# VHH binders against o26223, part 4

Target 1, 191 residues: o26223
Amino acid sequence: MKLLWTSQHIKVTVHIDGKVSKMDVLEAIKTRRSIRKYQDREVPEELIDKILDAAMCGPSAVDERPWHFIVVRNREMLEKIPEVHPYGAMVKDAPVAIIVCCDSSLEKIPGFWVQDCSIASQNILLAAHSLGLGAVWTGVYPLEDRVEGIRRLFSIPEHVIPFSVIPLGYPAENPGTRDLFDPDRIHLEKW

## First folded at step 9 (VHH)

Design y12
Fold by OpenDDE, look of step 12:
Structure y12 (fold): chain B 191 residues (1-191), chain A 124 residues (1-124)
Amino acid sequence: as target 1 above (191 residues)
Amino acid sequence: QVQLQESGGGLVQPGGSLRLSCAASGFTFSRYWMSWVRQAPGEGREWVSSISYSGGYTYYADSVKGRFTIARDNVKNTLYLLMDSLKSDDTAVYYCAKHIYSGFPKTQDEFDIWGQGTQVTVSS
């Protein structure tokens, strides 16, 4: 097949030979870890689509769904993110990052957008993990410097608030599983 | 100044071998995927091969698969194309190209830096 870069969509059937490990929801939740090292491997668009689909399936206040997503694959831009996000060093090593944003114009109730975008962000992490990818939630909001840095870098409108940057990739580390259950944090009927 | 400079082209007989080099400067070479693209006379540009930033993944056009090998030396900031079992149809100007994205290139627009090219002529 002469991949003549004609305007025809080279359907690179990336045979994702990757065994999409079917993971149940509890397993995904319990076994998810922050992944900050990534393989020298691209993330197929199909997986990003699935992750974004999952990101949009979370509840939101009064169903306001204020979230927007910037998918960043530009290497130069990925390299720049750590400059404005001190704890985002791993972003430059990821093949892709998702920036979760809030469009304030979509808010029906002020303030709940943080919860909404948090849910979306968590769903991204869980979905990524369930698909065999690694990801980490790097917080942008509410730190003003990070918010403004990301805003400027990506020319994000003033009414849109960058909330999180989530680098994704095939994991190049295995942090293992944690047991985070703490019975001392459970109170029955009263504190 | 960001630059890619190809070398190693020449005239070779069918069945012969060539090694192309592409020297990169002005950017952090090791952070970008790289590709070889060729253009035969009177034809459009054809993607030949791509390599990931660390060299862990390589891709080849069907026309060159099994004959060509893409490699890179990130210490030397150099991209290579080893061409074996050359055919007349491999005659083209070969270009080194820098990726904008990490991944297989879908279009020509996914390259932001090109070399000047090196001529490869396969003829008896």
Scores: ipSAE 0.775, ipTM 0.894, lowest interface PAE 0.6, mean pLDDT 92

Design y23
Fold by OpenDDE, look of step 12:
Structure y23 (fold): chain B 191 residues (1-191), chain A 124 residues (1-124)
Amino acid sequence: as target 1 above (191 residues)
Amino acid sequence: QVQLQESGGGLVQPGGSLRLSCAASGFTFSEYWMSWVRQAPGEGREWVSSISYSGGYTYYADSVKGRFTIARDNVKNTLYLLMDSLKSDDTAVYYCAKHRYSGFPETQDAFDIWGQGTQVTVSS
């Protein structure tokens, strides 16, 4: 059943009782999960600012810092993202999404921007989690259809490459914890 | 016992209005998205509308957009559907449905609890 929906925004009085959760870095890393279900609760701008600050604190190749961030709160735009991103269905349900982009004109060494934007994206996820939010990394690059879809949707210049879409919100699911340690992936001195 | 119970259905003339209610019990109502789904005779179930925890987000099928309004009272544990400008095509059994989790219902699997339904008949 293809549910064709139109959303009407009702003014929600958001009780911003934003208790900022504090986690140590190892706890944040180990307990972070992809969250794809969100509460009917707005994310305060302060938290987004903290997340973006964290996103910009990661290293980049020769300190090129090629990243840009589009913060999307508009419901109509959020609802359109899944149309161009087949695995971004949860974005329409999030109160906010961050689109991580690369400005290619800022690259000092070609190709390292993928690493740079990955680091930024991961920092967004960790920061969000540490602040009591849930998020998920939805890959845009390197899939051409997704890249172009997001580009068109947000009128992103040609020299700017959308890399990831990260919906954020207060979590409405608990996937639990996982032990991902695999000693078989560790090689000492030689493969 | 977890239960949803619809009420407010009936016979109405085209252009008329009805207000459906769904009383929820046995779970924390405010912690779940809710939806209305209808089924006309001989047809499959059709999603009508959804509402988020606090009502900040509402969604409607194109067929009812501008005519129907979904609302909820979390103090009364009640879901509502205000139906205006009713048409003959709105004739159906209307069901209240509880979401498993937050988010727009993509499939019927999004719902874990259903009411028994209330009959709405629009006829001259």
Scores: ipSAE 0.017, ipTM 0.346, lowest interface PAE 6.5, mean pLDDT 89

Design y54
Fold by OpenDDE, look of step 12:
Structure y54 (fold): chain B 191 residues (1-191), chain A 124 residues (1-124)
Amino acid sequence: as target 1 above (191 residues)
Amino acid sequence: QVQLQESGGGLVQPGGSLRLSCAASGFTFSEKWMSWVRQAPGEGREWVSSISYSGGYTYYADSVKGRFTIARDNVKNTLYLLMDSLKSDDTAVYYCAKHIYSGFPETQDAFDIWGQGTQVTVSS
């Protein structure tokens, strides 16, 4: 069975078996938007697997790969996330969310885990988009109240730091395209 | 400056009702859990009720459960405590408290900002 998602700007074909025609990388990057509205439609596990695979393909400092992922499909838990994350309202409406975490015990160089988990999070967003899904990065770290909230909610060990919550689903909105290129931010040779 | 200001306290007869308000300023109210804590004369502080960001979660002490209702208006930056069926034992200074972190306040260390309190007296 072939699933087709069509918008004014993006057309993505998703197969029920998890096979999809992917966007080229530049298209994915340029057309990706934060999606906060989702269809009442489940996300196949195969797509989540592909997204997680992509999440783990990014570089990390000294190849430390400190990331862990919590995949949340339980409705009760999804509904609880907004109560510990003030900007996570859309999570309750998503069929699935991925929580990106850092295992500090895996960190080889202090501080680079933020970059590592950011790369993983961004890859999740790009992969989701290329697969016809919508997602949004809701920041957890470095806000301590959010970190602690998510930690307690999911019984995350002290040495593991929740970094981001990323709800995913088939898009129920089309925010359109943006041109974010700013030549004033480009300096040649020196500032 | 972060500030909490309670109001609505007063003298009521047993069985009466009061509505407390707490006006918040100096922080993003909608991004914080809030609680009511009371202190009776000669007693320690007693947790009364807590409410999550959106109000999806509410918690009550056993002593007030079924009688008190915590609510919030994030547009007005105001926390409320509706108190029904008041008893003499409810006599206390009622404080509004801001949570440091999200979640149920397991200890008094859960709060970093307090109001000055409002006196509630239940007496015949």
Scores: ipSAE 0.058, ipTM 0.523, lowest interface PAE 3.4, mean pLDDT 90

Design y65
Fold by OpenDDE, look of step 12:
Structure y65 (fold): chain B 191 residues (1-191), chain A 124 residues (1-124)
Amino acid sequence: as target 1 above (191 residues)
Amino acid sequence: QVQLQESGGGLVQPGGSLRLSCAASGFTFSYYWMSWVRQAPGEGREWVSSISYSGGWTYYADSVKGRFTIARDNVKNTLYLLMDSLKSDDTAVYYCAKHKYSAFPETQDAFDIWGQGTQVTVSS
């Protein structure tokens, strides 16, 4: 039985006026887009707190919670990130960026930290979107050039691994919604 | 195949100018920092200059500061070194080098790919 998914076009009304639109979890997931253009508008600290709270609510292997977060608002630092991160050009235009890191000393089972930090990163994206912000996941790990670049730029200890850089801001673009459902990727009982 | 190929070297008189080029292939050039390193006869390798992937950051050895300019064209996958006011002490084989990391090279281990080099001779 092939699941016939009819994509209902959910109009995401981005309230420009900072009103937190109540978005259910499925709506947030389905309507989230990478946002790389931002308004010349500051993000309130309250929203960052909520986003970070959400980032820490994801599961982790044996509850190791290896993640750390660097919140970057300094304009000079934001402007430097593109020099060490390919595809990070939009970071200089964002009012704030979150760098997700793994503290390897907190890892209980080797290797699962990538999943843990991925979950945290995705939660940041979803939370941001639900709060009327735009964000994009710019991958750092596992590319050594980016890892070391970010490490040095922010003086990150050797046992801490930068994983992702996520610029955030009020969106200045609307990429629209897309339907990514592919029934051909679903296999019943066997491949 | 990953390759760096230097060109533009030659014989010049003191005070002259040269433009070196390094053609990159086999990797995403724009994703990596690049450097020039030189080796004079009988001497070790000396770092000359580095450039960030976008070209926003440039670094120079004190010996070449104010005279040399590093640049890159990411569309052409080419690294450049503009050398002005050349001195006899600038005589060396000049190598193009790819960085492992997006950071200032502190050691020779910072590079994972090297060109074959191009000879620069400054002599009256």
Scores: ipSAE 0.671, ipTM 0.838, lowest interface PAE 0.7, mean pLDDT 91

## First folded at step 10 (VHH)

Design A6
Fold by ESMFold2, look of step 10:
Structure A6 (fold): chain B 191 residues (1-191), chain A 124 residues (1-124)
Amino acid sequence: as target 1 above (191 residues)
Amino acid sequence: QVQLQESGGGLVQPGGSLRLSCAASGFTFSRYWMSWVRQAPGEGREWVSSISYSGGWTSYADSVKGRFTIARDNVKNTLYLLMDSLKSDDTAVYYCAKHIYSSKPKTQDAFDIWGQGTQVTVSS
């Protein structure tokens, strides 16, 4: 029996009851790669909500939680980011980006907001990866031109500091996994 | 007690240079952004320059860009302003100020501690 290779047909997919695949946290950490090429595919709002929930789960200095997030989907705005961020060229090709910011009025211990926002940024990368998305952290702070450029572009108040821009989408590349463990970087008891 | 003390002002001719210092005491200097703010006779206070707690981020008013350099020494708890190519418009009392927040200032309310000021006079 021969079937027409271009014909449309109805297929029924059978799901095994109760089995759901999920990514272990160590697997997510070890397999996450910076992704700079994205499919022409929308990222559902529900996934962004999960990613931002994860971002806010990070520890912060004295529980100050200084972070704020701007979700950018507007095409014209995404295309303008590379004008103020020379290493952010891939942002124009992403369906969405998240800008991680610090509200300095929430600081309880001055200067630790950088660590706090770094933790939130890394959680975004890991959560995106666990959901089948690819992302990359593009640095904004402490580079003055990038900070001011992003602040002006998104009307960010002076007491709020843009820290990072994280484009994300369904990946259109697979750079593979690397083994980066280096025992020479480990010092027992002292240097 | 929190204190800021400026020094290094004086009379200088146009095109000249000065270095201002601000000695800080009574707080952990290295945890705060610092600024220079100036006040010319008959005018309000004008923001001049800011520096982040580590010195990794600096910013300048357009009127002084390329001529002034802000710096800090967190070991000696001292803020500096290196002023080159001075103009008569730079004549003012110069204050150092401690930020409340780790951000660029919008108004004088961004600062909780001020020094007493040092006079800079640029005249032929």
Scores: ipSAE 0.000, ipTM 0.214, lowest interface PAE 13.1, mean pLDDT 87
Fold by OpenDDE, look of step 12:
Structure A6 (fold): chain B 191 residues (1-191), chain A 124 residues (1-124)
Amino acid sequence: as target 1 above (191 residues)
Amino acid sequence: QVQLQESGGGLVQPGGSLRLSCAASGFTFSRYWMSWVRQAPGEGREWVSSISYSGGWTSYADSVKGRFTIARDNVKNTLYLLMDSLKSDDTAVYYCAKHIYSSKPKTQDAFDIWGQGTQVTVSS
């Protein structure tokens, strides 16, 4: 039982037996951090399934649901991702990564797919965190070199746009919690 | 050349112990999960144990749990299987295998490189 002490005494009890402590939605949102270091431990398929289920539960424009997900566990492929995604160095150390993509043929209103895939990506992060995993959103779109790099690497069709690469694993770091609340960003009734 | 080579097999009495080794070459050993798989005469291949790339995670078949220990030395590019309390049913050719995926193997196709195997015979 490795107690990850978060600075706010949020005991994320990672039960070895796969019992994930229930985390409420606000707790998940407030305590989620980007995790870039991962334990040398398997991520059960069941958890990935739950994460993907959550990824598909977000809203989309006109319910277009343009997202596709590539689940990558191939070690060789994980090792290659940083070659085309310079800020994805941590991917090679993750046991699994999810690539979020947009199928443009499913788009009903042009341009909203970015929001849709963002929501899906964020849900992946929150779900992962709630399940005791760490993850980080590494942006692919809109950088052309990364988009094309990931496309070529995974033989993604031209009408499908890779959006994000999200490595996942049990966290091997604890960056602590941060307070991002900024009252100066809140305007009442008018600017 | 990519290669796995098992050693350490032999004849042992029931209750005895053996240590198998698997020497890896031709690939970055430390970046791949490894497994032991065995095949008894007339039977199919049976997964025995797996270990993650740094050895932080291990898994065992129920038939060997508590008796076998998988380990690795990434400096020596060597995979090990410590076998204690050996039984007649442990008689098999033992293979080391390289993982394609960073997960517990589900099928034989989860491996892309195999050793030639080493014979383990448990007999009185």
Scores: ipSAE 0.768, ipTM 0.887, lowest interface PAE 0.6, mean pLDDT 92

Design B2
Fold by OpenDDE, look of step 12:
Structure B2 (fold): chain B 191 residues (1-191), chain A 122 residues (1-122)
Amino acid sequence: as target 1 above (191 residues)
Amino acid sequence: EVQLVESGGGVVQPGGSLRLSCAASGFTFSEYELYWYRQAAGIERELIASITSGDSTWYVDSVKGRFTISRDNSENTMYLQMNSLRAEDTGLYYCAAEYSETFYGSPLFDYWGQGTLVTVSS
């Protein structure tokens, strides 16, 4: 069975067996959009595995790799996330969400974990897109209410910091592509 | 010029109904997350309802079952149907919009309306 998704000029074919048509890195980056509407369709575990693999492939400060991932498929839990994260309404409508966390005990240098987890989160988004899925980054850290809400909901230890919640699924919307290139932000040799 | 204009506020008795509208212009409405806030006298502004670009909705507990948020992208308008209104629903109701590619979700949204007053009194 093939699932075809068209995003303007890009056609992505996703197979149930996890085989996906490739898009190049630049195409993935440029055509990725936040997706907040999903099909009533489960995401195969194989795709989640690929996404998580990608999430762990990014660099980290001094290779500390402080990230942990909670994969949430339970409907009850997905429905509870918006209760503690009001700006994550779409999570309850997703078949799965990934919560990116930092284990502070793994930090080698304080503070870089934000960059590490950001890289991981972005890789999740790009990987999802490349696999014909839609995803959105919902910020948790550094908003204390969201951090503690997610912590309590998922019984996350104090030394582990929830960073982002990323719902994902087969897209049911097509926001289109953007051109955000701004040459005024480029300085050659000097400011 | 970007504008959000709220309307539909007024005075109603407890148990009554109102329908608020937020008319948007000057930006791509369909690519924004939309929010209703309210502010009662002497109280901080609170988020009461939201609707994503994908039509996912959220409600604060105090309005669940009574309020319904919706959007019409063809008309660039967001709505808030308010039923079974209570005295505690009195306040200035604000429309807010946040671009869909943001992930912060803050009271510092891209755009705010000026508000429409809702007064629930006997």
Scores: ipSAE 0.737, ipTM 0.882, lowest interface PAE 0.7, mean pLDDT 91
Fold by ESMFold2, look of step 10:
Structure B2 (fold): chain B 191 residues (1-191), chain A 122 residues (1-122)
Amino acid sequence: as target 1 above (191 residues)
Amino acid sequence: EVQLVESGGGVVQPGGSLRLSCAASGFTFSEYELYWYRQAAGIERELIASITSGDSTWYVDSVKGRFTISRDNSENTMYLQMNSLRAEDTGLYYCAAEYSETFYGSPLFDYWGQGTLVTVSS
């Protein structure tokens, strides 16, 4: 016998282009993919606002909420990111990117800010997907050359740690859904 | 089994051209980030070019304008067209791949080829 997982579908209501859009939250989680090819189409500021609101809804250690976000739309700045992050070539082709940062002066308990910023970063990916956008998380922390490069490029002070760079836009690719469920990773009551 | 095989290296005069190929077996390239690295004698491997699953490209400054990375997913092959070759381009060239659903952003050593030698000799 194999374990069966059945859950109720929960639809998240979102306004897009003046109409209500419904996407089941489990569907959003299962269908989100890393998108590295974008249409030549501007992303409205109101969608970025909704994405960042969602990013800030995640739990954090002792409610410390150490995250800060830099919204990058300037073409020259987007084109410079691959100069300090060679594995982020797609950023120069995105209409906008969000840099997730930790402000260490907001830490209330040491050592959990990585989890906090990871939660914010994943929420950005899911919110973008639910709004019809594609995004990808390009890692910055803990790779010191990337951290220092991004900090210098965006004038980020020493106590603020750039964590991730997330380019996003209307997708120009559709990699499809994957089936990744592995029952061998599930242990009932004991290992 | 997963394997990457480089080919197309050889001896060429300065100013000459070569086209390197990287063929995959055991997986398909369409959902992979692809990379070319080179290693000169006594030097650590250097990333010289990349192409994303979305066809965005990057080049290190020393090869920009001279090298072109491309991919042909239907042939499961990546290419590096090298023009205007210089003596300092001599080295062992490696291809590497990383699955696109990643936030790490560079390949692990498990997805490297064996290398193909390029010698630029006057």
Scores: ipSAE 0.567, ipTM 0.816, lowest interface PAE 1.8, mean pLDDT 88

